VH-VL binders against q8zy40. Designs and how they scored, part 3

Target 1, 190 residues: q8zy40
Amino acid sequence: MIVGVVDYTVGNIGSVLTALKRAGAVPVVVKGVEEAGRVDAVVLPGVGTYEAAYALARQFKEVVLEKPTLAICLGMQLLFESSEEGGGQGLGVFKGRVERIKARKVPNIGWRYTHVVKNSEIIAEGYYYYLHSYGVRWGENEAYTAYIKLEEKYVAAVERGHIIGVQFHPERSGRTGLELIKRFLAVAKR

## First folded at step 22 (VH-VL)

Design s1
Fold by OpenDDE, last read:
Structure s1 (fold): chain C 190 residues (1-190), chain A 127 residues (1-127), chain B 110 residues (1-110)
Amino acid sequence: as target 1 above (190 residues)
Amino acid sequence: QITLKESGPTLVKPTQTLTLTCSFSGFSLSRWGVGVGWIRQPPGKALEWLALIYYDDDKYYTYSLKTRLTISKDTSKNQVVLTMTNMDPVDTATYYCARIETYTDEGWYPFYGMDVWGQGTTVTVSS
Amino acid sequence: ELVLTQPPSVSAAPGQKVTISCSGSSSNIGDNYVSWYQQLPGTAPKLLIYDNNKKPSGIPDRFSGSKSGTSATLGITGLQTGDEADYYCGTWDRSLKHVVFGGGTELTVL
């Protein structure tokens, strides 16, 4: 399976590429919509600034809606309607607002227990690695699949059809993260 | 000083519902990272975890008894209540409530330990 | 159903050392903190070890805990007659989404 990793040129995507290879995929760097159209699935990586990332990611909205998509951290945040960071405009795939998190330490860094409250073929309950200062507050929403407990509850994962967003970094989450990626790929092949 | 105390009927008939109350002092169930759990122990047998409730009202039940168990809290009264339906003689045991600590410098964890226990209350199910 | 496995009994003479094992899986001990509980005859359990190897206040230094992989171990040195009790390991299981205990180990001081 050929998986396109969107290049925001805002961070290191090497770890994502490596993780995809380990999971059995053939990752390719994608910089434009035409390239994205040639791959089987897409990954929105999660390192960089919101404004810079959005400027590049907005062209991929239709691709996200059409192809199996795994959005990671910042990538997930871009899928929502708005953000306190940057210009505030998101892709609007999911309802919700990205806001600065309330936690003892910001940014939230490290392994956190992730509560899966809805059945998922891809998201498994357990520990994943987080690195973020912003997030979506947990609430009643059909798309919200998992959360973590900081000073408040924050969305850890969202799902709608073939679109999956995760606030954590599966590429940095050891075996748990690798297994998640494998499950994503398996579902994407259907 | 932190204390927990179990109260409720000590004798229950088969098919009846057991309601146990855990009254505690020295801490608030509104405190971040705190929970209260229920554990039972049949005579001469091992500890069996039943349920827990956290400060934010999240609840978890042992899978085998999930359909029979309900846990709730009244923070203002410093009480946690456990109900268990359709009691059977096999449910005869000493029932404990305990404080669950989940707070660390690193954040929240599902289970860090049960650091304070009640003395337990013995419940006998008999016709 | 027992998710964690402990030896049913261990014994040693006063002053000696004993170890109690607790075997689990990646879904419980492998990913989560292990705690140990001491239950003296006719009493409620007491927290003995938390976070794999930490002791609450009042617990003697001769008690120790360790974890490796999917197994945990409780160590007791300088055994005393007062150590005669049942010992339980416990942890969280992410697959079951609840707390799990071992079957308990009866410690006899000879």
Scores: ipSAE 0.877, ipTM 0.932, lowest interface PAE 0.6, mean pLDDT 94
Fold by OpenDDE, last read:
Structure s1 (fold): chain C 190 residues (1-190), chain A 127 residues (1-127), chain B 110 residues (1-110)
Amino acid sequence: as target 1 above (190 residues)
Amino acid sequence: QITLKESGPTLVKPTQTLTLTCSFSGFSLSRWGVGVGWIRQPPGKALEWLALIYYDDDKYYTYSLKTRLTISKDTSKNQVVLTMTNMDPVDTATYYCARIETYTDEGWYPFYGMDVWGQGTTVTVSS
Amino acid sequence: ELVLTQPPSVSAAPGQKVTISCSGSSSNIGDNYVSWYQQLPGTAPKLLIYDNNKKPSGIPDRFSGSKSGTSATLGITGLQTGDEADYYCGTWDRSLKHVVFGGGTELTVL
């Protein structure tokens, strides 16, 4: 399976590429919509600033809506309606607002137990690696699949059809993360 | 300073519902990271975990008895209540409630330990 | 039925050392903290070890805990008659999404 990794030029995507290879995919770097249109699935990686990432990622909204998509951390955040960070405009794929997280330590860094509250073929209960200062507050939403407990509950994963967003970094989550990526690829292959 | 005490009927008939109350002092169930759990132990047998409720009202049940168990809390009264439906003689046991701690230094974890236990209450299910 | 496996019984003479094993899997002991409980005859369980190897206040240094992989071990040195009890290991299981205990180990001091 050919998987396009969108390059926002915001962060290092090397770890994502490596993880995809280990999972059995053929990852390719995607910088434009035309390139994204040629792949079987897309990954929205990301560490960096929301505004800078959105400026580059907004062109891929239709691709996200059409192709199996795994959005990671900042990539997931971009899928929501708005953010307190930057200009505040999101892709609007999911309802919700990205806000500064309330935690003992910000940014939230490290392995966190992820509560899966809805059955998922891709998201498994367990520990994943997080690195973020912003997030979406947990609440009633059919797309919200998993959460973590900081000072408040925050969305760890969202799902709608072929679109998966995770706040954690599966590429940094050892075997647990690798298995998640494998499950994503398996579902995407259908 | 921290104490828990189980209360409720000690004799229940088959098919009836058991309601147990855990009254505690020395801590608040509104404290971040804290929970209260229920454990039972049939005579001469091992400990069996039943349910827990956290400070934020999240609940977890043992899978095998999930459909029969309901746990709730009244933070203002420092009480946690466990209900178990359709009791059977096999459910005869000593029932304990205990405080559940989560790992707070590095973040939240589902289970760090049960550091304080009640004395237990013996429940016999018999016709 | 039991998720965690313990030996049913162990015994040793006063002053000796004993170890109690607790075997699990990657879904429980593998990535979660293990706790140990002592249950003296006719009493409620008492927390003995938490966070794999930490002791609550009042627990003697003779007691120790360790974890490696998917197994945990309770060590008791300088055995005393007062150590006769049942010992249980416990942890969280992410697949079952609830707490699990071992079957318990009966310790007899000869």
Scores: ipSAE 0.877, ipTM 0.932, lowest interface PAE 0.6, mean pLDDT 94
Fold by ESMFold2, fold request of step 24:
Structure s1 (fold): chain C 190 residues (1-190), chain A 127 residues (1-127), chain B 110 residues (1-110)
Amino acid sequence: as target 1 above (190 residues)
Amino acid sequence: QITLKESGPTLVKPTQTLTLTCSFSGFSLSRWGVGVGWIRQPPGKALEWLALIYYDDDKYYTYSLKTRLTISKDTSKNQVVLTMTNMDPVDTATYYCARIETYTDEGWYPFYGMDVWGQGTTVTVSS
Amino acid sequence: ELVLTQPPSVSAAPGQKVTISCSGSSSNIGDNYVSWYQQLPGTAPKLLIYDNNKKPSGIPDRFSGSKSGTSATLGITGLQTGDEADYYCGTWDRSLKHVVFGGGTELTVL
């Protein structure tokens, strides 16, 4: 299956491309919505600045709503209503605001136990690798699937239909992350 | 100095509800990364996990007893309460509460160990 | 059956070395940190080892812990008669979503 990885033109998407290939996908880099129209699924990676990523990602909103989508770290944050990092703008796919995390150490870096509170075919409870300074406060929401505990609880994963967002980096989370990507591809293939 | 102490009835009749209180000092359940757990030990037998509650009110129960157990906390009183319904003679045991630490320097983890234990309270279920 | 398996008993002479094993699975010992507890007769358990191999203040250097794969080991060197106790391993289990203990090991110093 062909998976388009959106290129924000900053940062390095190499680890995402490698992880997708290891999971059995054919990853391609996409720079515009026309290229994304021809892929089977889309990945919004977690590299780059919020402003640059938002500028490109807003062009992809309709693709995200229509195609299976995995949004990673910054990519997940773009799907929310607003962000402190991004000057208040988001795509509004999920309810919530991205804020600077309240934690003993910022950025939150390293392996964290991720609590899954709703049944998911894709998101499994366990340890994943995190690297972020911003996040969404946990609360009651039908789309909020998983959380981590810092000084406050923060959203670790969101799901609605074919749209999956994760705050962690599955491409850097070893076997656990690879299995998540495989499950995403399997669900997307249906 | 960190201390925990279990209190409650020492004799319970079958079908009654047991309520145990863990009173502690030297720490607060408002502190990030702390929890309190309950463990029991039937006479001459192994430790058996029952339940825990974290600083943020997340709760976990042993699967086989989930419908009989309720754990709650009162942070202002430095207390954690365990309620166990429908007591039976096989529930005769020493009941302990213990403090649970999660890793605080790099992030939260569900369990690193129970670093301070109460002395335990023996509950006998007769009949 | 127990999620974590320990030998029911071990014994050795004073001054000798002994090891106590704790066997589990990837969802518990494999993914999570292991702790060990000493329970002297008639007393509450006491933490000996946390974070697989770290010791609280006041625990002698002759106690040690290690973890490899899905197994953990408590080591005791220079055995003393005061070490006679039950020893338990404990860890989190991701699948059960709660703490699990081993069945305990009775150490006898002959």
Scores: ipSAE 0.067, ipTM 0.692, lowest interface PAE 7.2, mean pLDDT 89
Fold by OpenDDE, fold request of step 24:
Structure s1 (fold): chain C 190 residues (1-190), chain A 127 residues (1-127), chain B 110 residues (1-110)
Amino acid sequence: as target 1 above (190 residues)
Amino acid sequence: QITLKESGPTLVKPTQTLTLTCSFSGFSLSRWGVGVGWIRQPPGKALEWLALIYYDDDKYYTYSLKTRLTISKDTSKNQVVLTMTNMDPVDTATYYCARIETYTDEGWYPFYGMDVWGQGTTVTVSS
Amino acid sequence: ELVLTQPPSVSAAPGQKVTISCSGSSSNIGDNYVSWYQQLPGTAPKLLIYDNNKKPSGIPDRFSGSKSGTSATLGITGLQTGDEADYYCGTWDRSLKHVVFGGGTELTVL
């Protein structure tokens, strides 16, 4: 399976590429819509600033709606309607607003127990690695699949059809993350 | 000093509902990260975890008894209540409540341990 | 039915060392912190070890905990008559989404 990793030029995507390879995929870097159209699935990586990422990611909205998509951290955040960070505009794939998290320590960094409250073929309950200062507050939403407990509850994962967003970094989450990626690929090939 | 104490009927008839109350002091269930759990132990047998309620009202039940168990809290009274329906002689046991800690400087975990226990209350189910 | 496995019993003479094993899986011990509980005859359980190897205040240095892979071990050195009790391991299971205990180990001091 050929998986396109979108390059926002906002961070290092090497770890994502490596994780995809380990999971059995053939990752390719995607910088434009034309390239994205040629791959089987898309990954939106999650390192960088919101404004810079959105400027580049906005062109991929239709691709996300059409292709199996795994959005990671910042990538997930971009899928929502708005953000307190940057210019405020999101892709609007999911309802919700990205806001600065309330936590004892910001950014939230490290392994966190992720509560899965809805059945998922991809998202498994367990520990994942987080690195973020912003997030979406947990609430009633059919797309919200999992959360973590900081000072408040924040969305850890969202799902709608073939689109999966995770606030954590599966590529940095050891075995748990690798297994998640494998499950994503398994579902994506259907 | 942190203390927990179980209270409720010590004798229940089959098919009846058991209601146990855990009254605690020395801590608040509004404190971030804290939880209260229920554990039972049949005579001469091992500990069996039953249910847990967290400070934020999240609840977890043992799978095998989930349909029979209900856990709730009254933070203002420092009480946690466990309800178990359709009691059977096999449910005869000593029932404990215990405080569960989940928060450290390193973060939140679902279960670090039960650091303070009540003395337990013996419930006998008999016709 | 039991998710965690312990030996039913162990025994040793005073002053000796004993170890109690607790075997689980990746969904529990493999991913979560293990705690140990001491239950003296006729009493409620007492937390002995938490976070795999940490001790609450008041627990003697003779007690130790360790975890490796999907197994945990409780160690007791300088065994005393007062150590005669049942010992239970416990942890969280992410698959079951609840706390699980071992079957308990009866420690007899000879």
Scores: ipSAE 0.877, ipTM 0.932, lowest interface PAE 0.6, mean pLDDT 94

Design s1
Fold by OpenDDE, fold request of step 24:
Structure s1 (fold): chain C 190 residues (1-190), chain A 127 residues (1-127), chain B 110 residues (1-110)
Amino acid sequence: as target 1 above (190 residues)
Amino acid sequence: QITLKESGPTLVKPTQTLTLTCSFSGFSLSRWGVGVGWIRQPPGKALEWLALIYYDDDKYYTYSLKTRLTISKDTSKNQVVLTMTNMDPVDTATYYCARIETYTDEGWYPFYGMDVWGQGTTVTVSS
Amino acid sequence: ELVLTQPPSVSAAPGQKVTISCSGSSSNIGDNYVSWYQQLPGTAPKLLIYDNNKKPSGIPDRFSGSKSGTSATLGITGLQTGDEADYYCGTWDRSLKHVVFGGGTELTVL
């Protein structure tokens, strides 16, 4: 399976590429919509500034709506309607607002127990690695499938059809993260 | 000083519903990260975890008894209540409530430990 | 039936060291904190070890805990007659989404 990793980040996407390869995919870097159209699934990676990322990621909205998508951290955040970070505009795939998290320590860094409250073929309950200062407050939403407990509850994962967003970094979550990626690929292959 | 105390009937007939109350002091169930759990122990047998309720009202039940258990809290009264339906002689046991801690400097965990226990109340199910 | 496995009994003479094992799986001990509880005869359980190897106040240094992989171990050195009790390990299971205990270990001081 050919998986396009969208390159809108200033950060290193090497870990994502490596994780995808380990999971059995053929990852390719995607820089434009045309390239994204040629792959079987897409990954929105999670490193960079929101405004800069959105400026580049906004062109991929239709691709996200059409292809199996795994959005990671910042990538997930971009899928929502708005954000306190940057210019405030998101892709609007999911309802919700990205806001600065309330936690004893910001950014939230490290392994956190992730509560899965809805049945998921891809997201398993357990510990994943988080690295973020912003997030979406947990609330009533059919797409919200998992959360973590900080000072408040924050969305850890969202799902709608073939679109999956995770606030954590599966590529940094050891075996648990790798298994998640494998499950994503398995579902995407259907 | 933190204390917990179980109260309720000590004799229940089969098919009846058991209602136990855990009254505690020295802490508030509104405190972030705190929870209260119920554990039972049949005579001469091992501990069996039943249920817990957290400060934010999240609840968890042992899988095998989930359909029979209900846990609730009254923060203002410092009480946690456990109900267990359709009691059977096999449910005869000493029932404990205990405080559950879930938070460290490293973050929140579902179960960090039960650091303070009640003395338990013995419930006998008999016709 | 039991999710965590402990030896049913251990024994040693006063002053000696004993270890109690607790075997689980990746869904529980593998990535969750293990706690140990001491239950003296006719009493409620008492927290002995938490966070795999930490002791609450009042617990003697003779008691120690460790975790490796999917197993945990309770160690007791300088065994005393007062240590005769049942010992239980406990942790969270992410698959079951509830707390799990071992079957308990009866410690006898010879």
Scores: ipSAE 0.874, ipTM 0.931, lowest interface PAE 0.6, mean pLDDT 94
Fold by ESMFold2, fold request of step 24:
Structure s1 (fold): chain C 190 residues (1-190), chain A 127 residues (1-127), chain B 110 residues (1-110)
Amino acid sequence: as target 1 above (190 residues)
Amino acid sequence: QITLKESGPTLVKPTQTLTLTCSFSGFSLSRWGVGVGWIRQPPGKALEWLALIYYDDDKYYTYSLKTRLTISKDTSKNQVVLTMTNMDPVDTATYYCARIETYTDEGWYPFYGMDVWGQGTTVTVSS
Amino acid sequence: ELVLTQPPSVSAAPGQKVTISCSGSSSNIGDNYVSWYQQLPGTAPKLLIYDNNKKPSGIPDRFSGSKSGTSATLGITGLQTGDEADYYCGTWDRSLKHVVFGGGTELTVL
């Protein structure tokens, strides 16, 4: 399966490409919507600046709505309605607003226990690696599948159809992260 | 000084519902990173974890008994209540409550240890 | 079968050293912090070790803890007759989504 990794040109996507290869996918770098026609699934990576990522990601909104999508960290945040980071707008795929997190230490860096509250074929409860200063406050929402506990609860994962967003970095989360990517690919095949 | 004390009936009949109260002092269950758990120990047997409740009202139950257990808290009274339905003679045990520490300098974790225990209350289920 | 496995008993003479093992899996000991509890005869358990190898205030230096992979170890040196107790390991299990204890180890000081 061919998986397009959207390249915002302001970050290193090497670890995502490597993780996709190890999970059994054929990753390709995608820099424009024209290249998306040949991919079976899309990854919105979690590297770069919000402004640069949004500028490119907004061109991919229709692709995200139509193809299986894994959005990582910054990529997940782009799927929400708005963000305080850079005063930016989002793609509006999920309800919620991205804001600076309330935590004992910001940015939230390191391995955190991730609570899964809804059944998911992709997202499993456990420890994942986090690196972020912005997040979405946890609340009652059918798409919100997982959270972490900081000073407040924050969304760790969202799902709607084949669109999956995670605040953590599965490509940096060892075996647990690799298995998540494998499950995403398996579900995307259907 | 932190203390916890279990209270409730010491004798119940089979099929009845057991209600135990953990009354504590020296900490508040509204504080970030704290929880209270219940553990039992049948005579001559090992510790068996039952349930816990965190400061933010998140609750967890031992898988084998989850349909029989309910845990709740009253933060203003410094109390945690455990209810166990359909009691059976095999449920005869000493029941403990304990404070659960879920915090380190690196953040919140689901379980870091049970640092203060009550003295326990023995419940006999007999007819 | 028990999720965490401990030897049922251990014995040694006063002044000697013993170790008590606790074996589990990646979903419990492998992923999570291990704690150890001492239960003296007729008393409630008390916390002996937390965070794999840390001691609460008042626990003597002769008690120690360690973790490697999916196994944890409690060490006791300079054994005293007052150390005769049951010892339990405990940790979180992410698959069960709750705390699990080992079956306990009865320490006898000959």
Scores: ipSAE 0.144, ipTM 0.709, lowest interface PAE 6.4, mean pLDDT 89
Fold by ESMFold2, last read:
Structure s1 (fold): chain C 190 residues (1-190), chain A 127 residues (1-127), chain B 110 residues (1-110)
Amino acid sequence: as target 1 above (190 residues)
Amino acid sequence: QITLKESGPTLVKPTQTLTLTCSFSGFSLSRWGVGVGWIRQPPGKALEWLALIYYDDDKYYTYSLKTRLTISKDTSKNQVVLTMTNMDPVDTATYYCARIETYTDEGWYPFYGMDVWGQGTTVTVSS
Amino acid sequence: ELVLTQPPSVSAAPGQKVTISCSGSSSNIGDNYVSWYQQLPGTAPKLLIYDNNKKPSGIPDRFSGSKSGTSATLGITGLQTGDEADYYCGTWDRSLKHVVFGGGTELTVL
């Protein structure tokens, strides 16, 4: 399975490429929407600035809606309606607004227990690695699958069809993260 | 400094509902990272975890008893209440409440340990 | 079959060393913090070890804890007759989404 990793040209996507390869995918780097036609699934990685990522990710909105998508950290945030980071609009795939998190320490860095509240074939309860200063407040929403507890509860995962977003970094979350990626690929093949 | 005390009926009949109250002092259940749990111990047997409630009202129940248990809190009164329906003689046990800390040096976690326990209350379910 | 397995009993002479094991799985001990509890006869349990190997204030240095893989151990050196008690391990299980305890280990000092 060919998986396109969108490269915002800033930051290191090597960990994502390695994790996809270890999960059994054939990862390819995609810098423009023209290259997305040949991939079976898309990953929106969590590196770069919001403005740079949105500028490129905006071109991928139709691809995200049509193909299985895993959006990681910053990539998940791009799927929401708006963001305080960079004052930018999002792709509007999920309801909600990205805002600076309210936590004892910002950024939220490290392993956090992720509470899964909806049955999911992809997202499993457990510890994942987080590194972020912005997030979406938890609330009642059919797409909000998981949360973490800081001073407030924040969305850790969202799902709709084959579109999956996670605030954590599965590529840095050891066995638990690798298994999540494998489950994403398995669901994407169907 | 920190104390917890269990209260409620010591004798119940089969099928009745048991309501136990954990009254505590020296801490607030509104404090970030704090929880209160319930544990029981049948005579001569091992500890059995039952339920817990966190500062933010998140609740967890032992899977085998999920349909029989309800946990709630009244933060202003420093109380946590456990309700267990359809009591049976096998539920005869000493019931404990305990404080749960969820904070480590590395942040919040669902269970870190039960650092302060109540003395327990023995509940007998008549045959 | 218990989720966490402990030996049902252990014995040693005063002054000796004893260890108590607690075996689990990746969903509990493997991923989570282990705590140990001492229950003296007729009393409520008392926290002895938390965070795998840390002690609350007032717990003697002769008590120790460790974790490796999906197993945890409680060590007690310089055994005293006052150490006769039941000892329990406890941790979170992410699959069950709740706390689990071991079956307990009865320590006798002969």
Scores: ipSAE 0.095, ipTM 0.706, lowest interface PAE 6.7, mean pLDDT 89
Fold by OpenDDE, fold request of step 24:
Structure s1 (fold): chain C 190 residues (1-190), chain A 127 residues (1-127), chain B 110 residues (1-110)
Amino acid sequence: as target 1 above (190 residues)
Amino acid sequence: QITLKESGPTLVKPTQTLTLTCSFSGFSLSRWGVGVGWIRQPPGKALEWLALIYYDDDKYYTYSLKTRLTISKDTSKNQVVLTMTNMDPVDTATYYCARIETYTDEGWYPFYGMDVWGQGTTVTVSS
Amino acid sequence: ELVLTQPPSVSAAPGQKVTISCSGSSSNIGDNYVSWYQQLPGTAPKLLIYDNNKKPSGIPDRFSGSKSGTSATLGITGLQTGDEADYYCGTWDRSLKHVVFGGGTELTVL
């Protein structure tokens, strides 16, 4: 399966490409909507600043709505309505606002226990690797699948149809992350 | 000093509901990261974890008894209550409550130990 | 519902060293911190080790804990008659979403 990795040119996507290969996919770098239209699934990677990333990612909204999508960290954050970071505008795929997290240490860095509160074929409960200073506060939302406990609860994963967002970095989450990617690919292949 | 104490009936008839109360002092269940758990031990057998309630009211139950267990807290009274329905002689055991701490050095972890235990209360289920 | 495996019994003479193993899986010991508990006859369990190898205040240095992979080990040096007890390992299981204990190990001082 050909998986397009959107290049925001704001960070290194090499680890995501590698993880996808290990999971059995054929990753390709996508820089425009035309290229994204030719792939089977898309990945929104999670490195960079919100403003810079949004400027480039906003063109892919329709692609996200159409194709199986895995959005990682910043990629997930872009899917929400708004953000305190950058210009404030998000893709509006999910309800919620990205805000600076309240934690002992900001950014939140490291392995965190991820609570899965809704059944998911892709998101498994356990430890994943996080690297972020912003997040979406946990609350009542049918799309919110998992959370982590910092000083407050923050969304760890969201799901709606074929769209999955994760605040953590599955590509940096060892075996657990790799298995998640494999599950995503399996579902996307349907 | 941190203390926990279990209270409730020591004799229950089959099919009845057991209600146990854990009264504690020396800490508050409003403290971030803290929880209270229930553990039972049948005579001459191993410890069996039953349920846990956290400071933020998150609850977890042992899978095998989930449908029979309910855990709740009253932070203002420093109490945690466990109810177990449809009691059976096989449920005869000493029931403990214990404070559960979570690892806080680098973040929240679901469990790293039960550092203070109650003395336990023996519950016998018999007709 | 024994998810963790311990030897049912261990024994040694006073002054000797004993080790108690606790075997689990990636969903419990592999990913989570292990704690150990001592239960003297007729008493409630007492925390001996937490976070794999840390000791609460008041626990003697002759007690130690370690973890490797999906297994944990409790070590007791300078064995004393007062150490006769049941010992339990415990940890979190992410698949079951609850705490799990070993079956317990009966330690006899010869």
Scores: ipSAE 0.876, ipTM 0.931, lowest interface PAE 0.6, mean pLDDT 95

